# Ledger of designs, part 30: VHH binders against THO complex subunit 6 (THO6)

Target 1, 367 residues: THO complex subunit 6 (THO6), of Arabidopsis thaliana (Mouse-ear cress) (q8l4m1)
Amino acid sequence: MYGDATNWNEDEYRESILKEREIETRTVFRTAWAPPARISNPDAFVVASSDGTLAFHSLNSLVSQSASFGYSKGQDVMVAEPERVVRAHEGPAYDVKFYGEDEDALLLSCGDDGRVRGWKWREFAESDVSLHLKENHLKPLLELINPQHKGPWGALSPMPEINAMSVDPQSGSVFTAAGDSCAYCWDVESGKIKMTFKGHSDYLHTVVSRSSASQILTGSEDGTARIWDCKTGKCVKVIGSQDKKSRLRVSSMALDGSESWLVCGQGKNLALWNLPASECVQTIPIPAHVQDVMFDEKQILTVGAEPLLRRFDLNGALLSQIHCAPCSVFSISLHPAGVVAVGGYGGIVDVISQFGSHLCTFRSSSL
Key: E = the ipSAE of ESMFold2; O = the ipSAE of OpenDDE; V2 = 0.75 times the mean of E and O plus 0.25 times the DockQ between their complexes.

## First folded at step 11 (VHH; framework vhh_7n9e_1)

Design e01 (from c05 with K100S S101K; at its last look DockQ between E and O 0.29; V2 from the best seeds 0.32)
Fold by ESMFold2, look of step 11:
Structure e01 (fold): chain B 367 residues (1-367), chain A 119 residues (1-119)
Amino acid sequence: as target 1 above (367 residues)
Amino acid sequence: DVQLVESGGGLVQAGGSLRLSCAASGFDFSRYAMYWGRQAPGKGREWVSGISYKGSRTYYASSVKGRFTISRDNAKNTLYLQMNNLKPEDTALYYCARWSKGDYEFDYWGQGTQVTVSS
């Protein structure tokens, strides 16, 4: 009898340790701030994770949970309850974007299963079903499925994953960066592919829309970034080495608000381009591999395979450097008020104020 | 040099099981989707099963679904095919093939391993 009680206790302890390790081995691939909707929940964001989930969190709830959370000597990370969670994808969810008007906006996600799924944000955020039933009761309004291609022996290609999305609200198009080395332009209204952008020799990591020029920009594992004319589908410019021996992935790209400035993350470098001049103006060395970039007005934010959020001006001068909780960071998202959310390894999200202070640090309890 | 070497074939009774292996070398195995194909005597080649480069997604021809399981071990650069409930019509030379990144075709495959299923 003693062996039975001891064995039961050991099994329960082992299960709790395994559960904790599973939570800690997740990765956040993308965060996105929700558009403002209501004063009752004004600063919310969505987290896309390696387990295929999208988790909705409100800043108010996170701050409340953080206030009641006891910290050990700087080593514990709070596990926070999301307002809503769905399993959007089989395999990792890689990107989220919002499409459309504020209250009628769609929450779009993409992932390893080769799908884009979309939900009405209002229904995602404001469902009146109970919490115990919410995780599986939302149905996507939209589902875009990457094409499979016929090959030899009667085979179809593998379903290409979708690594990134870009939304152009003016044209109503969604652009996807796929694992079959192509980018695609989708008409969200019809659900059909409008254009295929083929020319890269390896899978794509990133895609950015440049509406002012009817262009998109893609970054690839093949070591190049490319600029494409959306009207013809043809490549206008290739940036970077085509030499197989020096292949470093182009992991991330961003345009500033004028769409005149482009920053590319490649290996341990940022390359800053002025697109009207068609010139690389600056190359900024980074101590770790770059994993995401963005513009805040005329300043460059970057994260990578280190626990740091760096900010540079257009001349390459380091303006600030803030320690982040994830040891490797995959995502930056910026709220118009200057608040930044970063996410990465360990399933950790870190929310940083416009003044550089940490508002909260957490792991989502979604599973 | 890209090299794919199949093994694990043999003679087996109907209803039996075999496990095929494919040792890959000369390329970054973890970056490529991989397939098994087969060629029965007097027939053309046909696909059997495929697996994404991370191993997260698997695909099966209707004739083998539920009986065959594809898997990969990227640390060991090895592709596997577990074949259960084998039938005489599964008799074929089985190939391990690499799916091209740029063109919709297989760009490399091995010499194959023979599977013979007796009644």
Scores: ipSAE 0.514, ipTM 0.832, lowest interface PAE 1.4, mean pLDDT 85
Fold by OpenDDE, look of step 11:
Structure e01 (fold): chain B 367 residues (1-367), chain A 119 residues (1-119)
Amino acid sequence: as target 1 above (367 residues)
Amino acid sequence: DVQLVESGGGLVQAGGSLRLSCAASGFDFSRYAMYWGRQAPGKGREWVSGISYKGSRTYYASSVKGRFTISRDNAKNTLYLQMNNLKPEDTALYYCARWSKGDYEFDYWGQGTQVTVSS
């Protein structure tokens, strides 16, 4: 049936193509599992994407849908409608963290617009997505705005982006890693900066809180990691090559549960540090650039510019390689039950069981 | 000596377009983030747009977002600002500025180029 060309709307077609391209080029930058709550959906996680949205998904719902539609796990990408979606940022959302425990936790996000926004998780999760409104404008409870620097004539600098966050509920603090090469300690209650950590020579990629020592660690494009005292704001140690020419960006960092071990993603290497000894105990070469790293007990999980989830022991031995759906992976998040969610290019999230099997592979539907 | 020289300004009607250029010399241009700022008559200077040293990140003031595009050619040591859909409110002296290492402050500014948008 030769479609009636008379009803051809070029503008609509163009918009559709642009939308499709946008969807295809969307990137998941971070996923975070919700804290175990008495809430009706214990296995829920939030997806932060390049379009500035936070999408809430239920694992059970995703798995059920995948099974119902006969999607081949790990190969076919299902388009899933989130339980809730919020436009959190004008630009990309780079990180998402939960502040607090249980039902009273805050969902925090940061992004390219230089803002941290926070919502009550309960409200975020329970809000009836009106069937008709694709975009839910839930007002944030918390809004933190990065400082702007003044130029010589009082000109305001661009708002530095926030690339990563870490939380320390014990001290009532949120830490941010910003594009202005500074880390900031925010008081969650007042919304004010308590401390500025200045010393890196390039923008920050990552920040992790070491609560037991009242420290934070930062990773930078300048190829170094720094350890900071939260009370004084002083840098206590610089980690990295002394050779400036050989410095690779520190793209990601993670502490183990004891906060004694640090792993850094640095270019195509993982560096494992014993913090009490202040020693790099292991360097693990990776075939691709590292984009995220975390601990699973005594194991290191890493993803990067390849469609693989790699697992290592503390001796640097490869334990497993699991193919994942995103061709480039930006985020690993571990559920307490051992389930791993990986997110990356194409807006794709791949949920992998503790046994290495794919549970579901999906893209969030676009707003 | 560090030099920044802006060009491309002029008189344009509302809805029109201009392309500004900033020629950089006296430093390794490829190692610095660069920015555009502007100063309207009777107003303070404000930032307009920024771009990272490799050009991978761009920043825009809310007032110009969607209308202005910043770019750079590191081989030519040149910063660009494509301004579309210009408004009378965009009338200002536009400056090129270098962001210092560590992204702490603007350390060098050009002399500026005048952009006038008529209603």
Scores: ipSAE 0.153, ipTM 0.658, lowest interface PAE 1.7, mean pLDDT 89
ESMFold2 (binder alone), look of step 11: mean pLDDT 89; pTM 0.900

Design e02 (from c05 with S101Q; at its last look DockQ between E and O 0.24; V2 from the best seeds 0.00; counts 0 for: pae O 8.7 > 2)
Fold by OpenDDE, look of step 11:
Structure e02 (fold): chain B 367 residues (1-367), chain A 119 residues (1-119)
Amino acid sequence: as target 1 above (367 residues)
Amino acid sequence: DVQLVESGGGLVQAGGSLRLSCAASGFDFSRYAMYWGRQAPGKGREWVSGISYKGSRTYYASSVKGRFTISRDNAKNTLYLQMNNLKPEDTALYYCARWKQGDYEFDYWGQGTQVTVSS
């Protein structure tokens, strides 16, 4: 059947191919579980992607859809339509955090454009069923813009990207890790920088707030992690290899609930630190580059440049490894109930139960 | 003494390509982030692109993103800017600059190389 080529639109075809490629190459950089404030959708999370979008999904909806369509969990990737999607950034969205608790929480995102944008979560999460196919333009309530510095001739420096955020609601602060090798403390109310942390020699990958000690910790491409005093802005300690040649980038960091233990993803290693003792107590080799790490009580969860979620105890013993749908995983997020969401390459999110079973595997539909 | 010397500029037609080089001397090139800037006639200097000291991160102005590529060879103490799909609005004196992170400033600039894009 000679397909009627009379209606062939080369431009449309080209666009379709480009769109498909974009979808296939999309990367989830971060997922975040919503605070349990919603009675109607207690198990919701936000997905930040390389296309600059934030997508809101309901776990119940995803699981229901997956079951209805007979998707093989962990193998088949369902295309899921988000409850809401917002174009948050020009370029990639790198991180998502919730600021505050309950219904009044702010959804914060940062990205390549050097901005932090914040929305009222309640408003963000309100499902607009009528606009499923259209870009929803929700104006942010908060916008933080990284500083540009003037050179001797008045030339402005590039606006540095924001690679990661940490929040400290107790102090009313948002901390950012930027491409200019600096961390910034922002006042959420005023939208102004309260403190700048200078000292790294390359861009920052991660920042973690240690509220109990009025500190932040930063990880950098320069292969070091630094501990900073938030009151003085001074570096208290540099942690990492003394050998500059052997320094691997610190790609991710996490504190345990007591804020006494630090885990760093550094190349193909996890480094576990006791902060009060200022000692590295354990180094755990990983077969692939680490891209994200977190604590689950007294266990360490990690993902990276492999399709695996690994769980370790504090002695460095492997407790479990679970196959993940993304071939490269950039984000781990833990629900209070023990459910884990992992996101990564291909725009794929894999939701894994506390028992290691796959609940759903999906890709957000594109705008 | 710190020296930055730009080269590779010239006259090119719209849609054409140029590759700029910046030769650095007088300092440890591998320890500094480097940037390209430009100044068009009647306009102020603006940043164009940046690269971290190891080359692991690159930055681009929105006006040149997707068209320009910054790179460096630390062994040769040289910074590069590949400019593709050049436009008349890209006409400017292009200069390389050293970024001093601790002071949040460009502390050294080259003399520049002229790029002229004809319509």
Scores: ipSAE 0.013, ipTM 0.296, lowest interface PAE 8.7, mean pLDDT 87
Fold by ESMFold2, look of step 11:
Structure e02 (fold): chain B 367 residues (1-367), chain A 119 residues (1-119)
Amino acid sequence: as target 1 above (367 residues)
Amino acid sequence: DVQLVESGGGLVQAGGSLRLSCAASGFDFSRYAMYWGRQAPGKGREWVSGISYKGSRTYYASSVKGRFTISRDNAKNTLYLQMNNLKPEDTALYYCARWKQGDYEFDYWGQGTQVTVSS
């Protein structure tokens, strides 16, 4: 197979193999649709990847470029160059959120390095810094750093990763879910912690703000979800059990637009809660571990450790099931027009129209 | 129950190297940050190095940075400390310690392994 030794450069071959392995093992942890510009339809989204980068992509450019390649069911997936890219984190970037709306928005990211970093969306999207000039990166406008605390023997605590963020635009607060079993409320303008939510016994996977009730909800490896009062920092409800025999991580959570319905991804189940009634009204079994959930009005979208995007109604009836390009999917992002971006293993992003057709499929190129 | 067993200590001449190991059992090792600490004769314990639960981040006391390397093998439930360019002031009993989740304390450590560096 590899037969011509006279064309063989060992260093070049080893570098080529390392590059292939990096491409094959990359993971997209979050996609996020950019807020609309006031004078144009939104057509942009951001991809956060395991290599610590954030990549901005224009859907229009991707769709036209994708039509030239065609989608293949094998591993022949188009590698797309991002419009803009920054190295946001040392280690994986886990989540992306926008703080604010329209042109005033900040692009926020968090990652394994225990930091939240933020850029003006306009500057990130319109930067002249080229991807091929990889030695130059945009400096963040904002940096929030997880607390470290003094421990015994003079040690500092480990720097906890930040696995997820949630934004409350009304209060100007950003909430983080951290690897030290705590969630934190940050004042974006001052960069200071306003509140610490302590009570979980293992690291947090997810955080969701519930603005109407001045609450946040957290989901943890400890098998519970918790509801917290933002004014006092007190836990007002614990959902689930820390019992070892029934403990399954709460990997993902979402609220509907009314903030009355909560869906939790826990192991191979979706648990649907009506929060005013404090009642779990439905448990929907899923064949694979659930990795992300969200609401589309009163419908539930879910992805997991399989190449499927599923949609359910509130009664648990399966409404649709669409094959996705990543073999394990970690992120769902819904555009208001009904277009869905999913991302996952292999660095693959799949963009699915409101009608269920695939608009494009690609691997996001890195710095 | 939780056990941490250090090994690899001994007598070494200044400038020499040692590799310490810590075998962990009785808990899910891959879920905990781990530290090395030491105690010289007549002194209190002090931290030496730490490592995150995934092994992606490492921490070093200023006195050992650049000379010591912490690592872990989660498949073997083992923590390591590679100690190079040893100095007489490195002489101490070395402990492997587990960082308590949700708090700022070590909740378990071993009996230690003696490192003695001759001048």
Scores: ipSAE 0.439, ipTM 0.807, lowest interface PAE 1.6, mean pLDDT 84
ESMFold2 (binder alone), look of step 11: mean pLDDT 88; pTM 0.887

Design e03 (from c05 with S101Y; at its last look DockQ between E and O 0.88; V2 from the best seeds 0.62)
Fold by OpenDDE, look of step 11:
Structure e03 (fold): chain B 367 residues (1-367), chain A 119 residues (1-119)
Amino acid sequence: as target 1 above (367 residues)
Amino acid sequence: DVQLVESGGGLVQAGGSLRLSCAASGFDFSRYAMYWGRQAPGKGREWVSGISYKGSRTYYASSVKGRFTISRDNAKNTLYLQMNNLKPEDTALYYCARWKYGDYEFDYWGQGTQVTVSS
């Protein structure tokens, strides 16, 4: 049966192919579990992607859908419709954080456009978006814009991207790591910069707040991590190799619950630091470049340029290695119940149980 | 050594178009924002346009907005300025300049290319 090609629209076909490619090349840069709220879906998380969108998903919904459609867990990628999608940024969204606890928490995102945007989480989660209008133009409650400085010839500096955020609700602060090599402390209430941290020689990849000490830690492309005093804005310590030639970028950092231990992703290594002693106590080689790291109590979780989730103890012993769906993983997020969400290339999110079993693997539907 | 070499300038009638190029060498071009500036006779140097290191963001002076388009090819280490609907007021020596983050300055610029727009 010679298919009647008479209705073939080449333009539509081209558009469809372009769209497919866009979807396939989408990258999840960050996932974040929602704080436990009285809201009906306690197991919700937000996905930040390379297309500038934030997608809200319910774990229960995802698991139910996966079961209903018979998707083989870990191999088949389900296309899931988010509960809500917001176009948060022009360009990629790089990070998402929740500010505050419970129902009054703010959902914060930062991106390539040099902006932090914040929404009331309750409003974000509860809005009845009709099935057809998936793009909700929810106006952000908070908008922080990186400063542009006057340069020569009357020029303004480029808008630096924001690559990462950290929050300190106790001080009412949001910290940002920017492309101009600076970290910024923002007052959430006023929306103004309270402090600028200058000293790195290259752009920042990551920032972590150490609230107990009134400090922040920054990681940079220059191969160093720095500890800053939030009150004075001064650098207290530079962490890293003194040899400039051997310096690998600090791509990710995490503090443990006590805020006494720091783990840094540095190239193909994890460096574990005891902060009170100011000592690197362990270096763990990783076969691939590290892209994200976090603590799970006394264990270190890491992902990177390989389809694996690795777990280590503080002595550097490998405890477990779990295959994950994304071939390159950019984000780890841990639910209080021990469930881990990993996101990465292809717009794929893999949700893994505390026992290492795959609960669901999905890609958010495109707007 | 860092080098920036501008080209593409010339004489054009009002309403005409020119495309300027800047060839960059001696550094990782893809890591720097780049700018065009100009200096008219008897006037100070003024910025014209800027572009981010990835090329995703562009900036324009009010005087050239809508007429000029900045672009870059990082694979070729080249910066471009498409100038349309040129005016006599656009007559100037045009410079390519590298933006240095942290110092909020242009740390390198070329020798310039002359653009002359006749009435």
Scores: ipSAE 0.652, ipTM 0.899, lowest interface PAE 0.7, mean pLDDT 90
Fold by ESMFold2, look of step 11:
Parts: sequence; C-alpha cells; structure tokens
Structure e03 (fold): chain B 367 residues (1-367), chain A 119 residues (1-119)
Amino acid sequence: as target 1 above (367 residues)
Amino acid sequence: DVQLVESGGGLVQAGGSLRLSCAASGFDFSRYAMYWGRQAPGKGREWVSGISYKGSRTYYASSVKGRFTISRDNAKNTLYLQMNNLKPEDTALYYCARWKYGDYEFDYWGQGTQVTVSS
C-alpha cells in the first residue's frame, strides 16, 4: 500500500471535536469521597454529573493520567478516564452520598428522574470491568421512587426530582429534598417512606439531618429553611421570610459536628445560626451566589457562582481564598486528610491539598 | 394575566397527523410543568400528556403513548403536541393546562383547539 502513513478521517475528527464539546458543557453537581476503609484504590471519590452518570476516580489513577496529559498540548483541562462509571439516572444526577462507614457502605445517588439508586460500594469499586469498555454493567441494589400525586382529569403529578439527600445510618434512614415541595424520610431496609415533611411552598434545594435532636432541616426556593421533628413530621421552626420581595432561595445548609451550629447559604450571604440559642449570630456577605457550604470543624467552607473556595471562622473572618478551576462551583467534599474536591460547570473537578495547592484538575469522562 | 392559547387543530383523516401549539404568557413558563388534556363530545376532561418544567420528563396516557409526542420550547414560551396516526377516538377539544404543585391541580387552562378525525 503506498501513501501517507497518517490515516486522516474527517468524519472521525469532526465526531471527536463534537464529543469534546459535549464533555465541556457538562456540570458536576456533587463529588463525594469514598469511605477511607476502601481496600483498593485509596483516596477514591465519586462524581455525579448533569448527564446522569456516577463516575468513580482514584487519585493514583489521576496522577498517572496527569503525567501522560503533559504530552497533549492544546487542551485546557485534562479529560480523565474513570475507574468505573454507571448511568444512574435519566437526566442530571444531583447528589451522591455514602450510607455506612466502611467497605460495606452503600453508594447512593439521586437525580432529576425522581429516584434514589444505591449500589454496594465494594461491588461498584471492585468490578473487573475494563476501563475501555466503560459500559453500564451494574444494576442498582436499592431504588427509591418519589410518589406521584393524583391530579385532575385522571392525571398524575409530574415525577418530582430529588435535589439532595441526607443519610442517617444510625436510624436506618435516608432523607430526600424533592421538587414537589416535600421532604421524605425513607427506611433503607424496607425501601418505604416513613415520613413526609409537608409545609414548604416551593421546591427544596437541600436537606440536613440532625440526629441528636431527631430532626431534619430543609432549605427551599420559597426563601425559608425549616426544622422538622422526624417522629411527628411537624415543622418546629421556620427560618427566614416568605414575603416575595425578600425571598432568596436557601441553596445550601450544613451542621457542624456538634449539631449546634448551622450555616445557610442564601443568595449572596452565609447565615450562621446557633441552634440551642435559636439565634442568627452572624451574616457573612459573599460576592457571588452561594452554591454549597460545609463545616470543617469550626470553620466554614463555601463555594458559589465564582471560581473560589473560601474559608471563614465563626466570627466571619476570611481565613483563606483559593482559586478553583470551575468558573461556577456546585460542590465541596472534604477528605479526612484535609484534601478537598470541588466540582462544577464545564464538568471540571479540582482536587486541592490541605495546604491549598492543586493536586489535579480534570474533566470526568463518562458514557 | 395568565393566558394559554391553543392552536393547530382541525379536520384530519384517520391515520393523519396534526401538531398542536400552546402559547403561554403572563407567567414564568419555564418554572411550570405543563399538560395537554382533551374533552370528547359528551365526556369529561381527561389528561393526554404532561411534561416537566425543564422538559426532561414526559408522560403519556396509555391511549396515546407511541403516537403522541409532547415537547416545549421555554425560549418561545410554547408547548407542543405532535399527534401521529390519529384515530376517530382522538376527536376532542384539546386544552393545555398549567400544573400547580402545592394543590396538585391545574390552575389555568385555555379555551382549547378542536381536533376532528374522520373515518
């Protein structure tokens, strides 16, 4: 055969460019570090994305891919091949949590299709499926399906999406924040709803369990956060104004380890509450809309509609500010060693050391 | 004021196709799930199809599944129903309706557009 040794196919090149653009338009909605006791692939984490996939990555594999990426000049962010991937949802996957503390933990996800799906983490992580096959080979062990409600003309309601989860392994419960303005308590063993929390006037963005008081807290598009008694399903307290002129969504919430301190992200503010005192003790202005918050002991981490990870003390003093690769950041996850993963727009995940340096930055490849 | 205006109905032979449109105004269309319903002569209203506010989920009554396709264009504030392989049983006044989450009810619907399928 005579001719050029380079085999150029214009259609294959065009399809390659289209796939790259598809990956670049994705959003990472949640990252979660796997339990530290995982036997293989230490420092593993899972990425939930707008295409409905969950992708498992290991830090060791990312370091290896980073070395080979150095020879692929022209790309702005490395596209990383996951160790495992599953199509968990039809439509976006919004949240991922681990239920349990060790290698027998259950990996849970929720999304736009109104479902919670769960896999045994060890089966997910220890599959022998080759990386270049990347097909969805796992069926969920657990599936919780939001209720549809009766409506007029014989219709059922739309399937409510699930925007967030909170787990309470001690009670065997998973709490969901749903698009039908309700939160639900699910019994993981039976897969059935134990309690419905009704009272918000618009869909819910966030839910946090407060095990010490048998409570959950919910944050809503209606501009309020609510505290609920898990035994009765009754709302105990409403935080914020329901007036339309002052409504700002409660986008994110977190409790500290003592469950005495609550931080709420609402618009361009963090509101810090001392729950035993029932007092808002601090409001911290943020230059961009807050999209996620968490506690690191007594310090507050936050991300939002800007490429920054900020850290504050309880007095509102800025302790650090680190540039993040996503231009809008939706997720913070903290490893026990102090390593932070953030994820957001563009399908980008940024892994930041306990000292503030970037360990790796990548786009998660998927199905 | 909230308005929903249906159009695209008409007389069509069995096996034919029609595309219904519903123009929405007076509210943020992108925040609401939308439904098509119909009312045949002498019958009560019945649901036909529904679509989530993002357009990511669609729902169909069993009598129309596989033949009808609901869609929406949130930039144009318009709801659509593509009706293929029409049957005389599909003859009805077709309404678009807005879902109200808190009450599990349709809180607004239009005057409808007539679809008549001949045999």
Scores: ipSAE 0.416, ipTM 0.800, lowest interface PAE 1.9, mean pLDDT 84
ESMFold2 (binder alone), look of step 11: mean pLDDT 87; pTM 0.877

